VH-VL binders against NAD kinase (nadK). Designs and how they scored, part 277

Target 1, 268 residues: NAD kinase (nadK), of Syntrophomonas wolfei subsp. wolfei (q0aze0)
Amino acid sequence: MKIILVNNRFKENTEKKAQEIAGQLSALNVEVIIDNGLDEPYAGTVDFIMVLGGDGTMLRAARRYGQRAIPVLGVNMGTVGFLSNIEINELAEYLPLILREEYSLEARMMLEVAVFQQQSLLTRVFCLNELLLRSNSPRMLSFALEISGQKLEPYRGDGLIVSTTTGSTAYSLSAGGPIADPQLDAFIVTPVASHIINKRPLVVSPEREISLHLLEEREAIIGIDGQIKMDFGAENRVLIKRAPHPLLMVNLKAKPFFTSIDRSLQRQ
Key: E = the ipSAE of ESMFold2; O = the ipSAE of OpenDDE; V2 = 0.75 times the mean of E and O plus 0.25 times the DockQ between their complexes.

## First folded at step 19 (VH-VL)

Design UU8 (from RR16 with heavy chain H102Q, light chain T99K; framework fv_patritumab; at its last look DockQ between E and O 0.92; V2 from the best seeds 0.85)
Fold by OpenDDE, look of step 19:
Structure UU8 (fold): chain C 268 residues (1-268), chain A 121 residues (1-121), chain B 113 residues (1-113)
Amino acid sequence: as target 1 above (268 residues)
Amino acid sequence: QVQLQQWGAGLLKPSETLSLTCAVYGGSFSGYYWSWIRQPPGKGLEWIGEIYHEGDTNYNPSLKSRVTISVETSKNQFSLKLSSVTAADTAVYYCAREGLKQWTPYGMDVWGRGTLVTVSS
Amino acid sequence: DIEMTQSPDSLAVSLGERATINCRSSQSVLYRSYNKNYLAWYQQNPGQPPKLLIYWASTRESGVPDRFSGSGSGTDFTLTISSLQAEDVAVYYCQQYYKLPRTFGQGTKVEIK
């Protein structure tokens, strides 16, 4: 068995724990790769991914490995979040199950984000939570939203969020988006400070495609999961689709979403 | 190791339609743009066009009116048709993959061996 | 279209000596967000397809000898062979993949003096 441990190099406690766990797994004849984000993602085949940290670490792991159809376990290390399944102090208890591959999987839809220079592909990003388009200035953006070839009225505002149902409890929520059941596959399109006061979020079928481009010669920013930043100008276009592969989240312990979110929201 | 094999008629008369096919072996067809490039004898390289595995196409404007690129995903193949050929279309035609590093294009990393197409009356 | 212009058209260099090829694009091929130039160098031997040597202006493709290096940014790029070997005799092309259509330089023939 080969396992990737994903941690955050900027959090020393996660690094230390990763080393410790790596030692334990090695003693059990498990091959371990530690990914702290410093290097490129491991290109070899692996059987399991263990994410040590919070939601941010999970998001990074999802972007790096989510398209490889590998089970991903979130192990929380004392942070409040939605994407971890067990606590670090529970790992020892569940490790035998992991090694025996006795767990269930929950498929979470991811976004496929393609950024173009005119019609030329610049890059693709697969992400678990959301794409954000926002102004890079105090002025509102004017941008076009197209859904499966249907051109909506031009948007004016600070920006727009396209989120998965998983991401519905992230930035989209802060922007006034609905909370979505993570068992659903859907896009949530949430305006950010729209010029139109009553502009409502859209829940869009995962079978559709979403396209964005600016209607003015201004610079904007694309944000991915709050961690990646890209400049977005008049010559750029972004195409958002459902990723071809979902993130396979390991479910070792039952975690009721709606009660958990209620508690989490009260703590914030 | 990803390999491209290409085939098609190598001798055409003027006004005929060039038809080439490229097959992908040893790797994923999905997720990539696949291109056709040609090179007249003793000359440089000209990009003809590309197709995404989902069927989206982009063509060189210089050839757009005569070029059709198609894909057959089930066979991991994509094809080139160039209509109304003339002597100017005599060239070695290559199929190639636009490679990806971390889902970012980085160049044509895999090429077919090329097919010489000669247009002669 | 982004026009790619190489210089010189041909270059004769002694074995073991440095070979330098320049490539200029009519527009910048720098993707600022990634700080990457969408510029590639290819080597083509007679009767063979082009082979990718350098990508993102300065990164060597796997298997490419260390004597090959790429430099430059924006619109001006350089391919350098630090010590020319016999097997390096070929035609070299620069190519931009920043915008469509993809465009190549006219090629530079490298020969042994």
Scores: ipSAE 0.912, ipTM 0.966, lowest interface PAE 0.5, mean pLDDT 95
Fold by ESMFold2, look of step 19:
Structure UU8 (fold): chain C 268 residues (1-268), chain A 121 residues (1-121), chain B 113 residues (1-113)
Amino acid sequence: as target 1 above (268 residues)
Amino acid sequence: QVQLQQWGAGLLKPSETLSLTCAVYGGSFSGYYWSWIRQPPGKGLEWIGEIYHEGDTNYNPSLKSRVTISVETSKNQFSLKLSSVTAADTAVYYCAREGLKQWTPYGMDVWGRGTLVTVSS
Amino acid sequence: DIEMTQSPDSLAVSLGERATINCRSSQSVLYRSYNKNYLAWYQQNPGQPPKLLIYWASTRESGVPDRFSGSGSGTDFTLTISSLQAEDVAVYYCQQYYKLPRTFGQGTKVEIK
């Protein structure tokens, strides 16, 4: 059995704990690859991914490994978020179940984001929470939103968020979007500081294609999960679709989403 | 490893339509742009166009009035048609994959062996 | 269109000596957000399709000998063969994949002197 252990090198408690857990797994004849963000993602075949840390570390793991259809377990190391399943002090209790593959999986939709220069592909990025388009100057943006070829009235404002249901409790919420059940597959399209009152958040079928481009030359950026930033200008376009594979989140311990909302959001 | 096999008629008369097919083996068809490139004997390379696995196309403006690229995703195949050929269209025609590393373009990483197409004078 | 110009058109180099090929694009091929030049080098042996040697201007493809190196940024690029071997006799092409249409340099034929 081969496991990737994902941690955040800038949080010392996760680095020390990752080494300790790697030692424990090795003693059980489990091969361990540590991914602390320094090296390229491990390219070989892997059976399981364990994420030590909070939602931010899970977002990085999802971008790196989410399209491989590998079970991913979130292990909380202090701050309760939306993406961890068990606490670090419970890991020993659950290790036998992990090794026997006695757990359920919850699928979480991801976004496939393709950035173009006109029609020339520049890059693709996968995203668990959201894409943000925003102004990178004091001036507001004027931009076009298309949904499956249907052109909406132009937007004017600071930007736009295209979120998964998992991302509904992240930036989309702060911008006025709804909290969505993460078991639903949908896009949530939330304007940021729109100058047009009737530009309400939209909930959109995951089968749609969403396209964004600027209508005038402005300095803008595309943000991915609050962790990746790319310049975005008048010659660029972004296309957003449901990613081919959902993130497969391991469920070992019941964590009812609705009874946890207030406590998890209090931390933010 | 990914391999491209190409075929089609190699001898044409002027005004006929060139038709070539490329099949993809040993790898994913989905997620890539697939290109046609040609090389007249003793000359350089000219990009003809590309198609995404879902059917979107981009063509070289110099040829776009005569070029059609299509995809048959269920067979992992894509095809080139070039209408109204002349002797100037005599070339070796290649299919190729537009490669990705970390989902970012890095050049044409897999090529077919080429098909010589001769247009009689 | 981004025009790609190679120099020289033909190059004769003694075995074991250094070969240098230049490529100039009419527009920048640098994607600044990633700090990557969308510029590739290909080797084409007689009767064969092109083979990818260098991508992102300076990164060697797997299996390419370390005597091949690429350098440059923006509009000016260089392919260097540090010690020419007999199997390196080929035509070499640069190619940009930053904008459409994709364009190639006219090619540089490398021969043993």
Scores: ipSAE 0.738, ipTM 0.889, lowest interface PAE 1.3, mean pLDDT 91
ESMFold2 (binder alone), look of step 19: mean pLDDT 94; pTM 0.958

Design UU9 (from RR11 with heavy chain H102Q, light chain V100L; framework fv_patritumab; at its last look DockQ between E and O 0.85; V2 from the best seeds 0.84)
Fold by ESMFold2, look of step 19:
Structure UU9 (fold): chain C 268 residues (1-268), chain A 121 residues (1-121), chain B 113 residues (1-113)
Amino acid sequence: as target 1 above (268 residues)
Amino acid sequence: QVQLQQWGAGLLKPSETLSLTCAVYGGSFSGYYWSWIRQPPGKGLEWIGQIYHEGDTNYNPSLKSRVTISVETSKNQFSLKLSSVTAADTAVYYCAREGLKQWTPYGMDVWGRGTLVTVSS
Amino acid sequence: DIEMTQSPDSLAVSLGERATINCRSSQSVLYRSYNKNYLAWYQQNPGQPPKLLIYWASTRESGVPDRFSGSGSGTDFTLTISSLQAEDVAVYYCQQYYTLPRTFGQGTKVEIK
């Protein structure tokens, strides 16, 4: 069995713990690849991904590995979030179940984000929570939203969030979007500071294609999961679709979403 | 690994339609842009256009009025038609994949062997 | 359209010596968000299709000998063959893939002196 162990190199506790766990796994004849964020993603075949840390570390793992259809386990290292399943002090208890593959999987929709220079592809990025389009200056943006070729009335404001249901409890929530059941597949489209236009959040079928572009020259940014920043100008366009593969999250321990909402949201 | 095989008629008369097909073997057709490029004898390379596996096309503006690129996804094939040919369209025509690494473009990484198309006088 | 200009048009180099080819684009081909230049170099042997040598201006494609290297950023780029071999006699093209239409340099013929 080969496992990728994902940690955050900027958190000393996670790096040390990752090395301890790698040693324990090696003693059980499990091959371990550590991904601390410094190097390119491991390109070889692996059976399982273990994420040591909070939601941010899970977001990076999802972005790097989520399209490979590999089970991903979130192991919390302190602060309660939405994406961990077990606590670090419980890992030894659950490790036999992991090795025997005695767990269930929960599929979480991801976004496929394609950024263009005019019609020329610049890159694709996958994300678990959201794409943010925002102004990078004091001035508001004027931008166009299309959903499956249907052009909505122009938007004017600070920006727009296109999130998954998993991302509904992240930036989308702060911008006034609904909390969504993460077992649903949908886009949640939430305007940012656009009260002057009275645009409401939209919940959109995951089969739709969402396109964004600026209607005038302005300095803007595309943000991905709050972790990737790309400049975005009048010459650019972004296309958002459901990603080909969901993130496959490992469920070892029941974590009731609805009864935990208040506690989980306090940490945001 | 990935191989491109191309075919089509090599000799045309003025005003006919050039028609070439490229088939993709040993790799994924999905997720890529597929291009046609031509090279007149003894001259440089000219990009004709591209098609995405879902059918979206982009054409060189210099040829756009005469060019159609199409896809037949069930066969992993894409095709070029160039209407109203003249002697100036005599060239070797190549199909190529617009390659991706880390989901980011990096050039044309796989090419067909080329098809010489000659347009008489 | 981004115009690509190569220099020189032809180049004669002794076996084992360095060959240098320049390429200039009329507009930047740097995707600043990734700090990557969307510029490729191709080698075309007689009777063959072009073969990708260098991508993102400076990264060698798999199987390309170490004697080939690329450098430059923005609008000015260089392909260097550190020690010319007989099989390196070919035409070399630079190409941008930052925008559409894709455009190639006019080519540089490298031959043995």
Scores: ipSAE 0.768, ipTM 0.908, lowest interface PAE 1.2, mean pLDDT 91
Fold by OpenDDE, look of step 19:
Structure UU9 (fold): chain C 268 residues (1-268), chain A 121 residues (1-121), chain B 113 residues (1-113)
Amino acid sequence: as target 1 above (268 residues)
Amino acid sequence: QVQLQQWGAGLLKPSETLSLTCAVYGGSFSGYYWSWIRQPPGKGLEWIGQIYHEGDTNYNPSLKSRVTISVETSKNQFSLKLSSVTAADTAVYYCAREGLKQWTPYGMDVWGRGTLVTVSS
Amino acid sequence: DIEMTQSPDSLAVSLGERATINCRSSQSVLYRSYNKNYLAWYQQNPGQPPKLLIYWASTRESGVPDRFSGSGSGTDFTLTISSLQAEDVAVYYCQQYYTLPRTFGQGTKVEIK
């Protein structure tokens, strides 16, 4: 068995824990790769991914490995979040199950984000939560939204969020988007400070494609999961669709989403 | 490792239609743009066009009116058709993969061996 | 279209000596967000397809000897062979993949003096 441990190099406790766990797994004849984000993602085949940290670490792991159809376990290390399944102090208890591959999987839809220079592909990004288009200045953006070839009226505002249902409890929520059941596959399109009063979020079928481009000669920003930033100008286009593969989240411990979200929201 | 094999008629008469096919072996067909490039004898390289595995195409404007690139995903194949050929279309035609590093294009990393197509009356 | 212009058209260099090929694009091929130039160099031997040599202007493809290096940014790029070997005799092409259509330089023939 080969396992990737994903941690955050900027969080010393996760680094230390990754080393400890690596030692334990090695003693059990498990091959371990530690990914702290410093190097390129491991290109070899692996059987399991363990994410040590919070939601941010999970998002990074998802972007790096989510398209490889590998089970991904979130191990929370004292942070508040939605993407971890067990606590770090529970790992020892569940490790035998992991090694025996006795766990269930929950498929979470991811976004496939393609950024173009005119018609030329610049890059693709797969992400678990959302794409954000926002102004790079205090001025509102003017941009075009197209859904499966249907051109909506031009948007004016600070920006737009295209989120998965997983991401519905992230930035989309802060922008007034609905809370979505993670078991549902859908796009959530949430305006950010639209000049149109009562501009409502859209819930869009995962079978559709969403495209964005600016209607003015200005620079904007594309944000991915609040971690990646890209410049977005008039010559650029972004195409968003459902990723071909979902993130396979390991479910070792039952976590009721709706009761958990109530509890989490009360703490914020 | 990924390999491209290409085939098609190598001798054409003027006004006929060039038809080449490229097959992908040893790797994923999905997720990539696949390109056709040609090279006249003793000359440089000219990009003809590309196709995404989902069927989206882009063509060189210089050839757009005569070029059709198609894909057959079930066979991991993509094809080139060039209509109304003339002597100017005599060239070695290459199929190539536009490679990705971390989902970012980095160049044409895999090439077919090329097919010489000669247009002669 | 982005025009790619190489210089010189041909280059004769003694074995073990440095070979330098320049490539200029009519427009910048720098993707600022990634700080990467969408510029590749290819080596082509007679009767063979081009082989990817350098990508993102300065990164060697796997298996490419260390004597090959790429430099430059924006619109001006250089391929350098630090010590020319006999097997390096070939035609070299620069190519931009920043916009469509893809465009190549006219090629530079490298020969042994």
Scores: ipSAE 0.914, ipTM 0.967, lowest interface PAE 0.4, mean pLDDT 95
ESMFold2 (binder alone), look of step 19: mean pLDDT 94; pTM 0.957

Design VV10 (from SS4 with heavy chain A57S; framework fv_oberotatug; at its last look DockQ between E and O 0.88; V2 from the best seeds 0.82)
Fold by OpenDDE, look of step 19:
Structure VV10 (fold): chain C 268 residues (1-268), chain A 123 residues (1-123), chain B 107 residues (1-107)
Amino acid sequence: as target 1 above (268 residues)
Amino acid sequence: EVQLVESGGGLVKPGGSLRLSCAASGFTFSNAWMSWVRQAPGKGLEWVGRIKSKIDSGTKNYAAPVQGRFTISRDDSKNTLYLQMNSLKTEDTAVYYCTTVPKYDKFLAFDIWGQGTLVTVSS
Amino acid sequence: DVQMTQSPSSLSASVGDRVTITCRASQGISRYLSWYQQRPGKAPNLLIYKASNLESGVPSRFSGSGSGTDFTLTISTLQPEDFATYYCQQTYERPWTFGQGTKVEIK
């Protein structure tokens, strides 16, 4: 068995823990690759991915490995989040289930985000939570939203979020988007400070494609999962589709999503 | 109410074949991992095999004594678990139980059992 | 394979007695240990999972303890309906194996 341990090099405790776990796994004849984000993603074949840290680390892991159909386990290290399944102090006890492949999987839809310069592809990224288009100035954007060839009325506002259901509890939630069942596949299109009062978020079929472009010469940015930033101008287009493969999240413990989110919201 | 009901047991000669069924109700069968456990007359419990849910690849695992002879399958549209038993031996004589296998939280403990169906292999 | 050895194979007790059954694994199995009760002519019922967790609906007079290789099932005050055969099971690794059983019979 070969396992990738994904940690956050900017959090020393996750680095130390990764090394510790690597030693333990090696003692069990498991080959281990540590990915702290410094190097390029491991290109070789692996059987399992453990993410040590919080939601941010999971998002990075998903972006780096999510298209490879590898089970991904979130191991929380004392942070508040929605993407971890067990706590770090539980890992040792659950390890037999992992090594014996006695775990359940949950498929989470990811986004395929393609950014174009005119007709040329600049970049293609897969992400778990959302694509954000926002103004890079105090001025509102004017942009066009098209869904499966249907052109909506021009949007004016600070920006727009296209999120997965997984991402519904992330930035989309802060922007007034609905909370979505993570077991459901859908796009959530949430306006950010629209000039139209009470502009409603859209729940869109995962079978559709979403495209965005600016209608005026303005400075904007594209954000992906809060980790990737790209300048976006009038000559650019962004196309959003369902990723061809979902992220396979490992379920070792039952996670009552709705009761958890309800409690979390009440504490804020 | 969660319920498992086994059927298909009976008398069969050595070398013969038999197919057991387990009808499930009261829970989402398609999401459940299932197992077969057998008990020879007057003896203890013996794990036979397990099948995962389709969403979890539907992987099947068997105990060594039945490996290559028994096949576990499921029809989620019918909420039914099956055990195809070929090349039966006298030592396969037992009450066969179907059980649920929780995927998490209980460390694979068998929490729901049927009442069992008797398979007798005799000349 | 992991071998599970129960002790004793049988015991006689009276209503109200404290009953203790032990289960030993041939290797460390952490807390991947379950206890089952089987009454005559009936299917087994889960009593304890993860070595010490009481299954829903099971009376509190049942308790489990242990970790690693040695485990114990305790019935604090034996009731008439508790006369049965009890089995431990490990699910630490396949094949999943049971103890040989402990028959609790009336004195």
Scores: ipSAE 0.873, ipTM 0.945, lowest interface PAE 0.6, mean pLDDT 95
Fold by ESMFold2, look of step 19:
Parts: C-alpha cells; structure tokens; sequence
Structure VV10 (fold): chain C 268 residues (1-268), chain A 123 residues (1-123), chain B 107 residues (1-107)
C-alpha cells in the first residue's frame, strides 16, 4: 500500500509529526510519500492520502489531488476544523480500518475554474471552497454574471463569490451567504458589498455553468480557496463548473455537522 | 426503536435454494452496512457475509464456506436486506440473523440483531 | 484467519458471584474485540465494543479489558438475567470470527 502524507512545512509541529507517522507506516510495510508543498504533486499511483493539519492544508491537498479519486483523511493536529475526522493521537488505533479499507467515504463537490484571455485558455484550476472575484483598487467593479447562458442584470460592487456547499462556512458566510449542508451539491453565489440592493445570494444547481466577466476596465483579482491569486481584467472571463470528480473524504468517526457549527465557526 | 425482522426460513433439500429477507426500521437503512450471521443448532456464531451501503461502494464480502453459493443484496427503497442461498448443504442448517455493522466509532462491532429465521437443509 | 479461543467453555455460578471469561486471539487484534450475550432462545446482543466500551443500555456490572491477544469480560455481581452464553468476536481482519462461546449456568 502507498500513501501520500500532506503537511504544512511552515508549521514545525506538523513537519516533525509527518516524519514520525511516516516511520510508523514504514514499519507496517506501507510506502510513504511526503508532500510538504515544496515539490510538484506526486504523479504516481497511490491508494490513500492523509492530511496532517488544519483546513488550509486540506484545501491544498484537494487542489493537488482531488481530481484523482483518491480517499483523503483529515487528521486533526489540535485545533478543530471543518475538514478533519480523527485526532492525531488516535491514528495508530484506526490504522487497521485504513489498511483494510473498512471506512466510509463522503463526496464533497469541487469547482472547476477556467480563466480565459479572449478565446484562449489561460489556466484551469480546481478548488474545494470558492472562487472569489474582487476589486484590486478602491473602485468597485461592474461585471456580468451568466448562469447557463442566462444573462443576469449587471452587478456593481466589490466582487462576487462562487462557492461550494463546503465553502459555505468560509468567505461566503462572511459576505452574507447561507450556511449549507456539505452533503448537498450546489453553487452558492454571494455578492461582495453589492451596490445593487436586489442582488441577493443565489443557490444554484450543480448542473449549471457560471460565467463572469468585467463590463468596464478595472483592476480585479480571481482568488481560489483564499490561497491562489490571479490578475483579472476586461480581456478575461472565467467559466465555473462542477469538477468532474468530488473530493473523496474518509470518515472513520461520525462528525456531526449541525451540532458543531457554532463551535467550528468561532475558530475560523 | 431500531428493528430488524428476518423471514423466509424453512425446510429445503440439499442442492436447493432459499431467499431470506430482513426488514429494517427505525434507522436510515440506505446508509447502513449490513451483515448476516448464522448459528447451527446448539453451536456458536459464524459470520456469513457483509454488504456495505451503496454510497460506500456496495462491496460484498463472504465467509469462505458460502462464497459463490450465497449472495447478499439490498433494496434501499423497501428497507430490506436479502440473502439468496443456492446449492444448499446440510452444513448450512442454522438460524440466520441479520445485523448492522456500524461504519463509525465501534470498530465494526455488530450492534443491532434481528430475531433470526431457521433454515433446515435435509433430505 | 484469526482464531478466537474462549475459556472456560462453561461455568456454574450463583447470583452475586463475580464471573470472569477470557478470550484469546491467535494474533494481535489491537482493541478490535467485541462481546455479545445470548440468552436462551434469543438473539445475541452487543455488550462491549472496542474491548472495553460499554454499549448503550448495558448495565455497569459488565466490563471488558485487554488489548492485543488477551481479553477479559467481567460480570462484577451476577444477576439472574445474566445466565446466558457469551461470545467474543474479532473485527480486526476478515473473516470476522467469534469465539466458541462460554455458557454461564446457575449452580
């Protein structure tokens, strides 16, 4: 069996712990690849991914590996997050379930984001939480939103968030969007500081395609999961779809979403 | 609250077939992993097989003595688990129990059991 | 396959006695062990999971201990309803196997 161990190299505790866990797994004849973010994603075949750390580390793992249909387990390193399942001190005891594939999977929708310059594809990325379009200056944006070819009345404001249900508790929430059950597949479209009062958040079928472009020249940015940033101008458009594959999250312990909402939100 | 009720047991000649049913209530059957366990008269318990929920791949696993002869299936719309038993042998004579296998928190312990249904295989 | 060996195969005891049943695995199974009670003519019911965790609704006179290969079920003060057959089961590795059973009878 071959496992990728994902950690955050800038958190001393996670790096030391990753080495410790790799040693424990090697003693069980498990081949371990450590991904601390410095190298390109491992390209070879793997059976399982363990993420050591918080939600940010999981977001990076999802972008790097989420389209490969590999089970991903979030291992909490002390601070409760939305995307971890077991505590680090429990891992050894749960290994028999992992090694024998006696676990449940929960699918989490991801976004496929394609950015164009005129008609040419500039980049394609995948994300777990959200795409953010925002102004990069004191001036607000004027932009167009299309949903499956249906052109909405123009937006004016600081920007727009297109989120998954998993991302509903992230930036979308701060911008006034609803909390959504992560087991639902949907887009949540949340305006950021809209000048237009009738632009409310929208919940949209995952079958739709969402397109954004500026209606006038302004400095703007596309943000992905709060971790990737791209310049965006009047020559660009972005197309957003449900990604071909969801993130496959491993559940070894029940994690009651609704009873933990207030506590988890206080720690983000 | 949670209830499992087996049915379909009876007398069958060697080489015959029989289908057992297990009606479930009081929980979300479509999310559950389910198992069959049998107990020969006056003997101990023997695991027969397990089926995962459809969302967890629907994987089926069987004990060696029944592999290739028994088939576990489920109908989530009817909250019913089935055991199709073919090429029955006298050694298959037992009370057959359906049970739940929690996929969380209990290290696969079998927590809910039905009352059992008797299968007798004899000439 | 992991073989589970219970001891004793039967015992006689009086109400109020302390009863101890052991279960040995043929290889290490960590804490992937459960205990079941089967009253005469009834289906089994779960008593203990994870070697030592009491199932909801099970009286506190029942306790389990052990890890690895050697496990114990203890009934601290035997009650009339505790005369039954007790089974251990490992779920460490398929096939998931039971011990032979221990019958607890009235003296």
Amino acid sequence: as target 1 above (268 residues)
Amino acid sequence: EVQLVESGGGLVKPGGSLRLSCAASGFTFSNAWMSWVRQAPGKGLEWVGRIKSKIDSGTKNYAAPVQGRFTISRDDSKNTLYLQMNSLKTEDTAVYYCTTVPKYDKFLAFDIWGQGTLVTVSS
Amino acid sequence: DVQMTQSPSSLSASVGDRVTITCRASQGISRYLSWYQQRPGKAPNLLIYKASNLESGVPSRFSGSGSGTDFTLTISTLQPEDFATYYCQQTYERPWTFGQGTKVEIK
Scores: ipSAE 0.717, ipTM 0.876, lowest interface PAE 1.3, mean pLDDT 91
ESMFold2 (binder alone), look of step 19: mean pLDDT 95; pTM 0.963

